# Ledger of designs, part 5: VH-VL binders against q869s5r1519to1633

Target 1, 115 residues: q869s5r1519to1633
Amino acid sequence: YILVAEDNDINIKVVVRQLEKLGYTAIVGINGLKALEIIGSFPICLILLDCQMPQMDGFTCSTILRQIEPTGQRIPIIAMTANDSKDRCFEVGMDDYLSKPVRVDRLQKTLSDWI

## First folded at step 19 (VH-VL)

Design m2
Fold by OpenDDE, last read:
Structure m2 (fold): chain C 115 residues (1-115), chain A 120 residues (1-120), chain B 108 residues (1-108)
Amino acid sequence: as target 1 above (115 residues)
Amino acid sequence: QVQLVQSGAEVKKPGASVKVSCKASGYTFSEYYMHWAKQAPGQGLEWIGEINPRSGDTKYNQKFQGRVTMTRDTSISTAYMELSRLRSDDTAVYYCARESFEWLPYFDYWGQGTLVTVSS
Amino acid sequence: QIVLTQSPGTLSLSPGERATLSCRASQSVDSSYLHWYQQKPGQAPRLWIYGASYRATGIPDRFSGSGSGTDFTLTISRLEPEDFATYYCHQYGKYPFTFGQGTKLEIK
């Protein structure tokens, strides 16, 4: 299961289809807060986290996730963002990034790197 | 190669229903959303709705809500659009179109269209 | 819904001339979700430009797309006889998805 935190319906639809094509099941949270709720309810092996979301953005969500994660149970967090936000993503504990709009081949490579 | 082949032209009376089929080939049917569009004679394109062939989930244009039903048969890679309570202004060419998702979402392949004529 | 208004409705030009087609959206559309389709009589639409500025496979480089926000443009640098058709802009950024009313590019 891959957690997808994204607020845009179109982006969600596309990424979910991409993940399904690659053999993964997406669990969708429409913001950082929802993502935090989901992480405790499903066995998530990787998080695709949009940096910009209403209510709670990806940066805040990532920070919280790193604070509450059990010892030895680090889940890869992949930022979905524009190029100008890459540095900040790493500062808050994200492991990698995908440029939006996400390309399925790049997504596949990223998943293979981290899962 | 990807192909979308639609059923033949239909002639219906007002109040009747029509069910148009769209048979897909050349790709994994369940991986791509299928959309339907309407084009009245001499007019532009109008989005009717979409279906997720994997789950069967649909989303319709509110304009057609309550009269349109989109379904699919994954065993034969075929999508269906049924329009009920037909009226004269439903006369149009109806297209199925595949939605790309590898990067940007757009309609990359289209059926040849199905003319539906509603006339008393 | 997002209304896409194309202009002009009809554009009459000769081969070799430059064509500029406009598509204006009633609200901002992400360029990633603004597309153009070409349609000829009796045929289905065909993807032409996607993401505002990317040519679909097989589309010649005399076609170009540009724009952002609410204003988008399809340009044909030097018209060829086969370019005369109707062009529709399309937004896939917000439900319900919508099309412009089309610009008919006809030969003068």
Scores: ipSAE 0.916, ipTM 0.961, lowest interface PAE 0.5, mean pLDDT 96
Fold by ESMFold2, fold request of step 20:
Structure m2 (fold): chain C 115 residues (1-115), chain A 120 residues (1-120), chain B 108 residues (1-108)
Amino acid sequence: as target 1 above (115 residues)
Amino acid sequence: QVQLVQSGAEVKKPGASVKVSCKASGYTFSEYYMHWAKQAPGQGLEWIGEINPRSGDTKYNQKFQGRVTMTRDTSISTAYMELSRLRSDDTAVYYCARESFEWLPYFDYWGQGTLVTVSS
Amino acid sequence: QIVLTQSPGTLSLSPGERATLSCRASQSVDSSYLHWYQQKPGQAPRLWIYGASYRATGIPDRFSGSGSGTDFTLTISRLEPEDFATYYCHQYGKYPFTFGQGTKLEIK
């Protein structure tokens, strides 16, 4: 399972379709709080995490995830960002990033690097 | 090589229904959302709705809600749009269009259009 | 719904002239989800510009798109005879997806 944490329904539609093309099953969290629920309930192997979301943004979500993760169970967190905020993404424990709007070939390469 | 071929023109009376088909070739039909749009004579384009061919899930423009039904048959790579309780202002060319997902969602291929004429 | 208003409705120009087609949205549209289609009489629409500024495959470089927020522009730097058609802007940012009413670019 790949967790897609994203609040925009058009972005969700496209990324989920891209993941299906690449052979992955997506689970969608519409904000950081829902993403945390899903991680606790499903076997997530990688997180695509939008940096800007309502209620709990991606930076806060990543910070919390890194605080609560069990030893030896580090899940790769890939930022989805529309701007040049790479430094902040890595500061909060994200492992890589994808520029939005996400291209399927960039997504494929990033996923192959991490899973 | 991608091609969308629609069924032929239809003439209908008010109150009837019409079902337009859109046969896809040159790609994996179930991978791409299919959309339908209306273009009344001499007018612009109006989005009717979409269908996910894999799941059959649909979403319709509220203007057509209750009168439009979109379906598909994945075994023959064909999408359908049915419009019921036809009125004279339903006279239009109806297009199917495929949604890209490799990067940005846009309509990358269109059917040739199907003229539906509603005439008393 | 997001209303896209195109200006002018009809634009009469000669080959060699510069054409400027405007699309104004009733609310902000992410430029990634703003597209332009060309349509000639009796034909289906064809993708022309996507993501506000990217040309579709095979589209000549005399076409350029720009804009953000609520104001978008399609520019043809030097009109060729084949460029006379109707152009529609289209938004995928919010359901229902909507088109502008079109700008008919016709030969003077």
Scores: ipSAE 0.707, ipTM 0.880, lowest interface PAE 1.2, mean pLDDT 91
Fold by OpenDDE, look of step 19:
Structure m2 (fold): chain C 115 residues (1-115), chain A 120 residues (1-120), chain B 108 residues (1-108)
Amino acid sequence: as target 1 above (115 residues)
Amino acid sequence: QVQLVQSGAEVKKPGASVKVSCKASGYTFSEYYMHWAKQAPGQGLEWIGEINPRSGDTKYNQKFQGRVTMTRDTSISTAYMELSRLRSDDTAVYYCARESFEWLPYFDYWGQGTLVTVSS
Amino acid sequence: QIVLTQSPGTLSLSPGERATLSCRASQSVDSSYLHWYQQKPGQAPRLWIYGASYRATGIPDRFSGSGSGTDFTLTISRLEPEDFATYYCHQYGKYPFTFGQGTKLEIK
């Protein structure tokens, strides 16, 4: 299962379809807070995390995730960003990034790299 | 090659229902959302709704006031649009269209259209 | 819903001339979700420009799209006889998805 944290309906639809095309099952959180709830309820092997979301953005979510994750159980966090600094993503513990709008071939490569 | 083949023209009375089919080929049917659009004679295009062939989940344009039902049969790669309580202003060519998702979402393939005529 | 208003409604030009088609949105639309379709009589629409500025496969380079926010433009640098058709802009950024009313490009 791949956790997708994204607030835009269209982006959610597209990324979920891309993941399904690639053989993965997506679990969707519409913000960082929901993503945190999901991570405790489902076996997530990778997180696609939009940097910009209402209520709780991806940067805050990533920071919290890294603080609460058990030792030796690090889940890859991939930033989805349109214009945010890549450096900021890495500073908060994200492992990689995808430019939005996400391309399926780039997504495939990223998943291959981290899963 | 990708093809969307729709059912033939329909003539209906007001109050009746019509069910248009759209058979897909040349790709994995369940992977792509299918959309439907309406085009009244001499008019522009109007989005009716979408269906996820994988899950069967739908989203409709509220302007159709719950009169539309979209379904699919994955075993034959066919999408259906049923419009009930037909009225004269439902007379139009109805199109099915596939939604791309490899990058940007748009309608990359269209059916040939189905003319539905509603008259007393 | 987002209303797309195209102008002009009809554009009469001759082959070789430049055509400029406008699409105005009632609210901002992400360029990634603004598309153009071409339609000829008796035919289904065909994707022409996607993401405001990308030509669909097989579309000649005399076609170009531009714009952002609420104002988008489709330009044909030098009209060919086969270019005369109706062009629709379309937004896929917000439900319900909507189309402009179309610009009919006809031979003068």
Scores: ipSAE 0.905, ipTM 0.959, lowest interface PAE 0.5, mean pLDDT 96
Fold by OpenDDE, fold request of step 20:
Structure m2 (fold): chain C 115 residues (1-115), chain A 120 residues (1-120), chain B 108 residues (1-108)
Amino acid sequence: as target 1 above (115 residues)
Amino acid sequence: QVQLVQSGAEVKKPGASVKVSCKASGYTFSEYYMHWAKQAPGQGLEWIGEINPRSGDTKYNQKFQGRVTMTRDTSISTAYMELSRLRSDDTAVYYCARESFEWLPYFDYWGQGTLVTVSS
Amino acid sequence: QIVLTQSPGTLSLSPGERATLSCRASQSVDSSYLHWYQQKPGQAPRLWIYGASYRATGIPDRFSGSGSGTDFTLTISRLEPEDFATYYCHQYGKYPFTFGQGTKLEIK
C-alpha cells in the first residue's frame, strides 16, 4: 500500500492509475491531516506527499510523521512538488522528490529505489 | 498499435434508446479510462462522461445525467455508451476516447465516431 | 463549469501565413490540463498540443502552444495546406471537462 497525499482530484486520479499499473494499491488522503489519520490504519510502505495542500501541507505533515514514527520504523516519504523547493523537502525529513505532474517512469524508478 | 473501433451508424425515433460500442485493442483495456464525447452536426465537442474499465466506476456530465449509462466488458475490451429517451438534439456523432495517464491526462486515441440520427 | 471561448470563430488565411488562435477560459486552468485538438471533416479529433505547450507525437514544429491562467494560444508559424482544419482547445483540469467551440482555419 502506498499513501498518496494530494488535494487535486485530477492529480489523484492520475497517480492512482500510475500506481495501479505498477502493481500498487493507493490509499488517498486529501491533505496532511488525512494522511496522518491513514498512516496508522494501513500497512503503508511508502508515502507520496504533495508539498502544497489545504489545511495541512506536506512539509508540516512530513515533520509530524517523523516525530511520531516508531524507532526503527521509517517509511520513505517522497515529495511531490511543482516547484524547485527541493531543499526544503529534505529539511523536513522527506527522502526524495518527484516533480509534478508525476511521470509514470519517474514514479517507477522512485518506487524501485525506496521499496 | 492502439485502435478504438466503434459500432455503426444508428437511426432512432424520439424516445428510443441507443447503445454505442467501442472496441479497444493494442493496449491493456483495464488500465485506461474511456471517455465519450458528443459532436452535433457542425458543432463543437461536448464531454459526456468517463468510465474506469477496471472498477466500472463512472462519472457523467450533469447535462446527460439520468439518460446516459456507460458500461464495459473487459473480456472483449469493449466500452459501451447507452443514451435513452432520445431527442432530436441528440443527433450527433459520438466518439469514444482513451485517456492517457503516463504523464498528463489527455485523449490520445479516438474512435472513428458513430453517427446517431434521431428523427420522427 | 469552465467555459472555453475560442477566437476567432473562423480564420481565413493562405498557405505560408502565420496563424494565431486564442482560447480563453472563464476561470484559471492549470497549463498541464489545457490541450488542443485538430479535427478535419469526417474525421475524429486528434491530439495536437498538450499541457499548453507540448506538441503531440508527429506534430510539426511550426505548431506551438503557449499561455497560462485564462489565456492560451495556438500558433502556426507558416501554414501548410494540410493545416487547414478546425482546432479545439480543451480543459481537463476540472469536471465537467469542456471544449472550446473551435476555430475553423480555412483557406482564403
Scores: ipSAE 0.915, ipTM 0.961, lowest interface PAE 0.5, mean pLDDT 97
Fold by ESMFold2, look of step 19:
Structure m2 (fold): chain C 115 residues (1-115), chain A 120 residues (1-120), chain B 108 residues (1-108)
Amino acid sequence: as target 1 above (115 residues)
Amino acid sequence: QVQLVQSGAEVKKPGASVKVSCKASGYTFSEYYMHWAKQAPGQGLEWIGEINPRSGDTKYNQKFQGRVTMTRDTSISTAYMELSRLRSDDTAVYYCARESFEWLPYFDYWGQGTLVTVSS
Amino acid sequence: QIVLTQSPGTLSLSPGERATLSCRASQSVDSSYLHWYQQKPGQAPRLWIYGASYRATGIPDRFSGSGSGTDFTLTISRLEPEDFATYYCHQYGKYPFTFGQGTKLEIK
């Protein structure tokens, strides 16, 4: 499973469609809190994490994930961001980033690097 | 090459139903959302709704909610739009259109249009 | 729902002139989801400009799109005979998806 943490209906629709084209199964969390619940309930191998979400943004969600994750079980976290704040993404424990709107060829390359 | 071929023109009486087909070729039908749009004579375009061919899930413009049904048959790569309880202002050309998803979603291919005339 | 209002409704110009077509949204639209379609009589619409400013494949560079927020513009720098058609803006950012009413670009 790839967790897609995203609150926007259109962005979700497009990214899920792209993941299916690439042969991956997506599960969606509509905010950071819901994403944390899904990680506890499903075998997630990678997280696509929108930086801007209501209730709990992606930066906060990543920080919490890195604090509570079991030793040796680091799940790749890929930021999805409209602005190029690469350094901030890495500071909170994200492993890579994708510029929004996400292109399927960029998504494919990034997933190949981390899965 | 991608091609969307729609069924032929229809003449209907008020109160009847019409079902327009859209046969796709040149791509994997189930990978792309299909949309339908209405264009009344001399008027602009109006979005009716969409269907996910993989799941069959639909979403409709509220203006058509309760009168429109979109379906598909993946075995023959065909989408359908049925409009019921026809009125004279449903006279229009109806288009199917395919949604791109590789980057930005837009309607990249359109059917030729199907004229539906509602008259008594 | 987001209402797209195009102006002018009809634009009468001669070949060689510059055309400016406007699209105003009733609320902010992400530029990535604002598109333009061209339609000639008896034909289906064709994608022309997508993401506010990107030309579809094969569209001449005399066409340019710009804008953000609520105000978007399609400009044709030097009209050719084949450019006379109706142009629709379209938003894909929020359900229900909507089109502008169109700007008919016609020969003076």
Scores: ipSAE 0.721, ipTM 0.881, lowest interface PAE 1.1, mean pLDDT 91

Design m2
Fold by OpenDDE, fold request of step 20:
Structure m2 (fold): chain C 115 residues (1-115), chain A 120 residues (1-120), chain B 108 residues (1-108)
Amino acid sequence: as target 1 above (115 residues)
Amino acid sequence: QVQLVQSGAEVKKPGASVKVSCKASGYTFSEYYMHWAKQAPGQGLEWIGEINPRSGDTKYNQKFQGRVTMTRDTSISTAYMELSRLRSDDTAVYYCARESFEWLPYFDYWGQGTLVTVSS
Amino acid sequence: QIVLTQSPGTLSLSPGERATLSCRASQSVDSSYLHWYQQKPGQAPRLWIYGASYRATGIPDRFSGSGSGTDFTLTISRLEPEDFATYYCHQYGKYPFTFGQGTKLEIK
């Protein structure tokens, strides 16, 4: 199961289809707060986290996730970003990034790198 | 090669229903959303709705809500669009179209179209 | 819904000339979700430009797309006889998905 934190319906639709094609099941949170709720309810092996979301953005979400995760149970957090904010992603504990709009081949490579 | 082959032309009376089929080949049917579009004679294109062939979930343009039903038969890689309570302004060519998702979402393959004529 | 308005409605030009087609949106559309389709009589639409500026597979270099926000343009640098058709802009950024009313590019 892969957690997808994204607020845009079209982006969600596309990424979910990409994940399904690659053999994964997506669990969708429409913002950082929802993502935090989901992480406690489903066995998530990787998080795709949009940097910009209403209510709670990806940076805040990532910070909180790293604070609450048990030792030895680190879940890869992949930033989804449309701009050049790569450095900030790593500062808040994200492991990698995908440029938006997400390309399925790039997504596949990222998943293979981190899962 | 990807192909979308639609059923033949239909002639219907007002109040009747029509069901158009779209048989897909050359790709994994369940992986791609299927859309339907309407084009009235001499007019532009109008989005009718979409179906997720994997789940069967649909989303319709509210303009057609209540009269359109999209279904699929995964065993034969075929999508269906049924339009009920037909009226004269439903006369149009109806297209099925596959939605890409590898990067940007757009309609990369189209059926050849199905002419539906509604007349008394 | 997002309304796409294309201009002009009809464009009459000769082979070799430059064609400029406009598409204006009633609200901002992400360029990633603005596409152009070509359609000839009796045929289904065909993807032509996607993401505002990317040519679909097999589309000649003489075609180019540009724009952002609410204003988008399809340009044909030097018209060929086979380019005369109707072109539709399309937004896939917000439900319901919508098309422009089309610009008919006809031979003068």
Scores: ipSAE 0.916, ipTM 0.961, lowest interface PAE 0.5, mean pLDDT 97
Fold by ESMFold2, last read:
Structure m2 (fold): chain C 115 residues (1-115), chain A 120 residues (1-120), chain B 108 residues (1-108)
Amino acid sequence: as target 1 above (115 residues)
Amino acid sequence: QVQLVQSGAEVKKPGASVKVSCKASGYTFSEYYMHWAKQAPGQGLEWIGEINPRSGDTKYNQKFQGRVTMTRDTSISTAYMELSRLRSDDTAVYYCARESFEWLPYFDYWGQGTLVTVSS
Amino acid sequence: QIVLTQSPGTLSLSPGERATLSCRASQSVDSSYLHWYQQKPGQAPRLWIYGASYRATGIPDRFSGSGSGTDFTLTISRLEPEDFATYYCHQYGKYPFTFGQGTKLEIK
């Protein structure tokens, strides 16, 4: 399962279709809190995490995930951001990033690097 | 070569229903959302709704909710739009259009249009 | 729903002139989801500009798009005879997806 943490309905629709084209099964969390619940309930191998979300943004979500995760059980977290500010993403424990709007060929490359 | 071929023109009486078909070729039909739009004579375009051909899930413009039904048959790569309880202002050209998802969602291919005339 | 208001409704110009077509949204629209279509009589619409500013494949570079927020513009730097058509802006940012009412670009 790839967790897509994203609150925008159109962005969700497009990214889920892109993942399906690439052969992956997506599960969607509409904010950072829902993403955390899904991680506890499903076998997630990678997280696509929007930096801008209501209630809990992606930076906060990543920080919490890295604080609570067991040692040696690091799930790759890929930021989805409207800018490519890599430094902030890495500061909060994200492993890579994708510029929004996400292009399927860049998504494929990034997934191949981490899965 | 992606192609969307729609069924022929229809003439209907008020109160009847019409079902327009859109046959897709040149791509994997189930991978792309299909949309329908209305264009009344001399008027602009109006979005009617969409269908995900893989799941059959639909979303409709509220203006058509209750009168429109979108379906598909993946075995023949064909989408359908049915409009019921026809009235004179339903006279229009109806288009199917495919939604891109590789980057930005837009309507990259359109059917040729189907004229539906509602006349007493 | 987001209302797209195009102006002018009709633009009468001669070949060689510059055309400026406006699209104003009732709410902010992400530029990535604002598109322009060209339509000639008896034909289906054709994608022309997508993401506010990207030309679709095969569209001449005399066409350019710009804008953000609520104000978007399609510009044709030097009109050719084949450019006379109706142009629609379209938003894909929020359901229901909506089109502007069109600007008819006609020969003077």
Scores: ipSAE 0.710, ipTM 0.879, lowest interface PAE 1.2, mean pLDDT 91

